# VHH binders against 2-(3-amino-3-carboxypropyl)histidine synthase (dph2): the designs that were tried, part 12

Target 1, 340 residues: 2-(3-amino-3-carboxypropyl)histidine synthase (dph2), of Methanocaldococcus jannaschii (q57907)
Amino acid sequence: MLFKTIFYQKLQKKVTTLFNLETERVIREIENLNKNNPKVIFQAPEGLKLKVEKEIEKIKQYFKQKNINIEIYLWGNTCFGACDLIDNHVKNLNVDLIIHYGHEKLSYANPEIKTLFIPAYHIFNKDEEEKILNDIKNFIEKHKSGGKKVAIATTIQYKKLLKDFNPSIILGCRGEVKEGDVILFVGTGRFHPLMIAYKYQKEVFIYNPLSKCFDKISEEEINKFIKKRILAISKLLLNKPKKVGVVLSTKKGQCRKRVFDEIIKLLEENDVNYLPILVDNISPDILFYDVDCYIIVACPRIVLDDYILYKKPIYTPEEFKLFLKNSFKYKFDEIKEDDF

## First folded at step 20 (VHH; from t4 with D107E)

Design x1
Fold by ESMFold2, look of step 20:
Formats: structure tokens, sequence, C-alpha cells
Structure x1 (fold): chain B 340 residues (1-340), chain A 119 residues (1-119)
């Protein structure tokens, strides 16, 4: 009995989520470079980096077995989305290929170095997959019998699982959803479904494929979130800023130069002094200037998720426009193709 | 530091009951959906049960439905799994988990608590 217990402990495998890293596809793309000693960089979100480390080991072994020299690196810095293209950081290294995990290519962010995007789809076992699909089908059928069409929204890791439902794929900074009477968000977290509920003024349900539970975004939850941001904007009305830091991200998927120029023009028209600031990664430690507040021209989630971490108030471009227009009709900031 | 600490496992006779607890710290517990998984000897990971942030929506694997009850106490930052009518097939290391989210995809799992059901 004790021996079986000790033996079990020694054989226990680490519990971890399985993601499809498409090893064979990555190998074939490296081979298709038709170059001796190609230089390849692997890039992934923080939570995938340990799995990608193991993936790199497999790929190194494959090419060693074929007596093919290859130079492989893991990009050690953060990767929050397809907007985190690293080609300008590594252009002097003669990199032949970048493998970018966890995202799809953005239409408005074109890499200069050949980049293979690997979505890293979440792999569920057969019983889980069957339950998830059945739960969603039953939800759709129940609403259809009540005369309501359900639009499905999800995130990249569930795209393949849900393909037969024709889902809208939510990019973290942009939440475009196909038409429906109600929306079912299949995914985790409440930010995306809350944003969608407000944007479309429609009932939004949640199906969480990890807990396999349904949930719903309430009007109270929406109002609470919007009220916090309206209060932040009202502080500008009470104490009008004399000097504003205007921060533009240089990340290809976030470098909204047209929006930045709009904000600068509005500040000039209203005789508000400003400091234009270029930044790759936006963090509290690098925003230490003598200004009354900052306007963050980047991914809106930087403001909406992290504003409490900053010493000075931070706002999205849309929030600052509301202040200038003296408008109380809140509008989520969103990255659009013509922002660039 | 996010921490999940399971307890309440042990040896129990078939037909018996156990209550597992998962003490959570280092994050706002009430803001996250949670779930239990298990891993038996020689088998892969199996999802067992899940619960939404508010605790009013629950789900169960078919193998445990009707016998197991998931619950949470958001004031105490604790997740529970009441396991009744235990079977030898329920023998496994049981883990609690916090959902991963975008943009960072970070997962958090406890170290697990062993449940052994004798015939």
Amino acid sequence: as target 1 above (340 residues)
Amino acid sequence: DVQLVESGGGLVQAGGSLRLSCAASGFTFSSYAMYWGRQAPGKGREWVSGINTGGYSTAYASSVKGRFTISRDNAKNTLYLQMNNLKPEDTALYYCAREYRQPDWREYWGQGTQVTVSS
C-alpha cells in the first residue's frame, strides 16, 4: 500500500492544459526556408512560454536528428497579442522566421520578417468537447424556440472547436460581433462580454468552456463599470488639465498615429499644453512626467484594466473626447483599421 | 502570489463521503470561475466540476453528476467539492483550478489532495 502511494507520486504528471502548437507545421515552415543554419525566433504569451520551451526542445531534436544546423531563440519579453510584432527589435540579427503563438495575424499589422502565426487552440478531451458543444447547441435551440437568433462570439483558442457555429473572433482590443438577437460569448473573463453588451445594447450570455457553466452580463454590472469611467472623466471637467501627456505605442498593432494626431489637434484647439511621448511598452514606471493626466493611444485595455496602478489619471482617446465635447454618452475606445 | 491549496482528501470506504476544500489567496477570488479536476493513476487529467464567479451556476462531469456538489464561499475565499457515494473509480489526485484568461494565458492549479476509495 505505501509502495503504491509512493510509486503514484513518482509517476504523477503535472496537470496542465493542452494547446495545439502545430509542431509538424512549424517544422515544415522552417524546412521550407531552404536555408542552411536558419535563424528562428519563437514568441508566445507568458502562460504559453513553458509549453513553447518544450516545443523548442522537440524541434531542436528533430533537426539534430537530420543533421541540420538551426539557430533557435525564445523571445523573453511579453506577448499580449498579434500587435506585439518584434521584427523591428531583431532586424539586425538576420532572422529568417518568427513563430508567433496564441494569435492570428492582424490585417493592419504587417510583419517585415516572415512570421508564422500559430493560434494554439485549446485541446479538450473527447468527453469535454462533447459536453461543451452539446451545451452550446442546447442553448441555441432553446432561444430559437423562443424566436431569438443567437450570435456566437469567442476568442482565438476556441475558434476551431466552435467553427460550426460561425463564431465572431474577439480580438482583445476590438469586439466586432455578427448579428443576432442575443449574444453568447464562449470564453473566460467578463471584460469582453461586458464590452459587447454595452456596444450592441443586447443581452449577452457567457459560456465558460473551462468551468462549463453559463453566466450572464447584468445591467447592474455594466452600469457599475461605466459609472467608474464616467466619474474619472468628470474629474477632468472639475479640474481642467493644463498639461497632458499623450502616449503613443510604437507596437505595430497599437500605433494609432491618426488617433494620436487627432488628440494633439484637439489639445491645441483647446489651448491645453501637452507632452507627446513614444513608448514601446506602457507601464506606470515610465510615466513620471509633470503632467495632470495621460491619454493612452494604444490598446484600450491598458487604461481600463490598469488605471489604478498609475500615479496620474489615464484615459483612452474616446474618454478624452467625451471630456472635450462635454458629453456623458460613454463610448468604449476600440482599435480600428483607419486609426493607423 | 496566486496560491491554491487543496485539503480534505484521504482514505474512505466505497459508499462513503468526503468534502474537499481549496483555499485561495493572492487574487480576487470572487472574480474568477473555478473548477475541479482529477488525475487517476495511469490516466490523463479529467475535468470534474465547475462553478461560476457568483456560485449559482455549476456543472459536472457525467461520471460524478448526482454524487458530487461544487460550491464556493466568496467571503472565505474557499472552493468546495462535496463527494458522496464514492466509488473506487473516484480514486485520484484532485486539483482546484482558476480559469486562465487573455491576454497572458496564465494557468493556476493547486498541488492536489489525494482521494483513495477502497472496495
Scores: ipSAE 0.827, ipTM 0.947, lowest interface PAE 0.7, mean pLDDT 88
Fold by OpenDDE, look of step 20:
Structure x1 (fold): chain B 340 residues (1-340), chain A 119 residues (1-119)
Amino acid sequence: as target 1 above (340 residues)
Amino acid sequence: DVQLVESGGGLVQAGGSLRLSCAASGFTFSSYAMYWGRQAPGKGREWVSGINTGGYSTAYASSVKGRFTISRDNAKNTLYLQMNNLKPEDTALYYCAREYRQPDWREYWGQGTQVTVSS
């Protein structure tokens, strides 16, 4: 039992962070504050929190050795993306610096407190890097030989690795991809590639840098997804809601106030009663109001990925608009710069 | 809770074979890409093999290509690694892992199963 624990502890201790947390950069940024006893908050996605905890320990030790006092906190709540900024939450604490892991700054979400964004690039060994790059190169060449231009899209974790391919970076729920005949999404999961496939109506291939496998978004998969959502919308036609909860996120990068106002106006024009709800974190347990359904004016993924977790139907603004317009042409909801 | 439990490791002579299994629970197994990694003593983690959700796409490290075969049974929530023609350099703790995704960034891997190849 002791050997397994020691080995596990050693494995855990030597678990080289899969992600570059840029410790030196963080330290430099703190030093550059030129402040006695600076107050620094670390914010990280759930899966990075423990790793960031270890970073905090390193950083504390560094400053201790230099006889510099520092006040450090780990943000214990959510970090869903660069849209989930905490500057407003910590305003009363006189924070000097926020370290935000796993994302880049969004153009439409500006923190009021100095925030250092650490992308947390995935660290691959040389062999893996070479394999990934060669696989992608081969993919591009194969399509090029067929007269097709490949557009590359990826997530922030792989931006540095794929720099030579000039990839489009998918941030949050915005799927902007450069021009191409086919799209290769480099990343994990299927949400982004599915969204891109529907949006651009192009073939979307997937390369997963973890499994090093190729995949493709099929037309069938797209259709299946759309059918499910259309079915959900159709239920509203069968049973017109008498009262609708309209939930607006207060998260800076998700607080789509213009969209909210538009929806409210539409509801009023259609004589639909509504309950406006402000929420920081949207979760099933906090939506218990006497309404027939909810319109979620926040990240579209809350609806698209987690709709099954909610006791009452939840819809994106675009989906509910389809209901109001009696349209069945599905439109993916996405966060736009002008939503705010 | 997500769990990955590896089995099938052991001591084998060079040229021998082992079949590793990874039992997955706590998530929709068929919806996630999976991969095997290994860690030899004193070395870092090394990617060994990967498989897509449907199982029709597989990949291998150059060091194991032609010798190892990754597969999955989605109905049984199990990932496999058939290892043939094992070499002493294959000695490592083998672990299965699930892909991490945004927005949670959670990476899951098992405790691993020890594979020791004697010369």
Scores: ipSAE 0.903, ipTM 0.975, lowest interface PAE 0.4, mean pLDDT 92

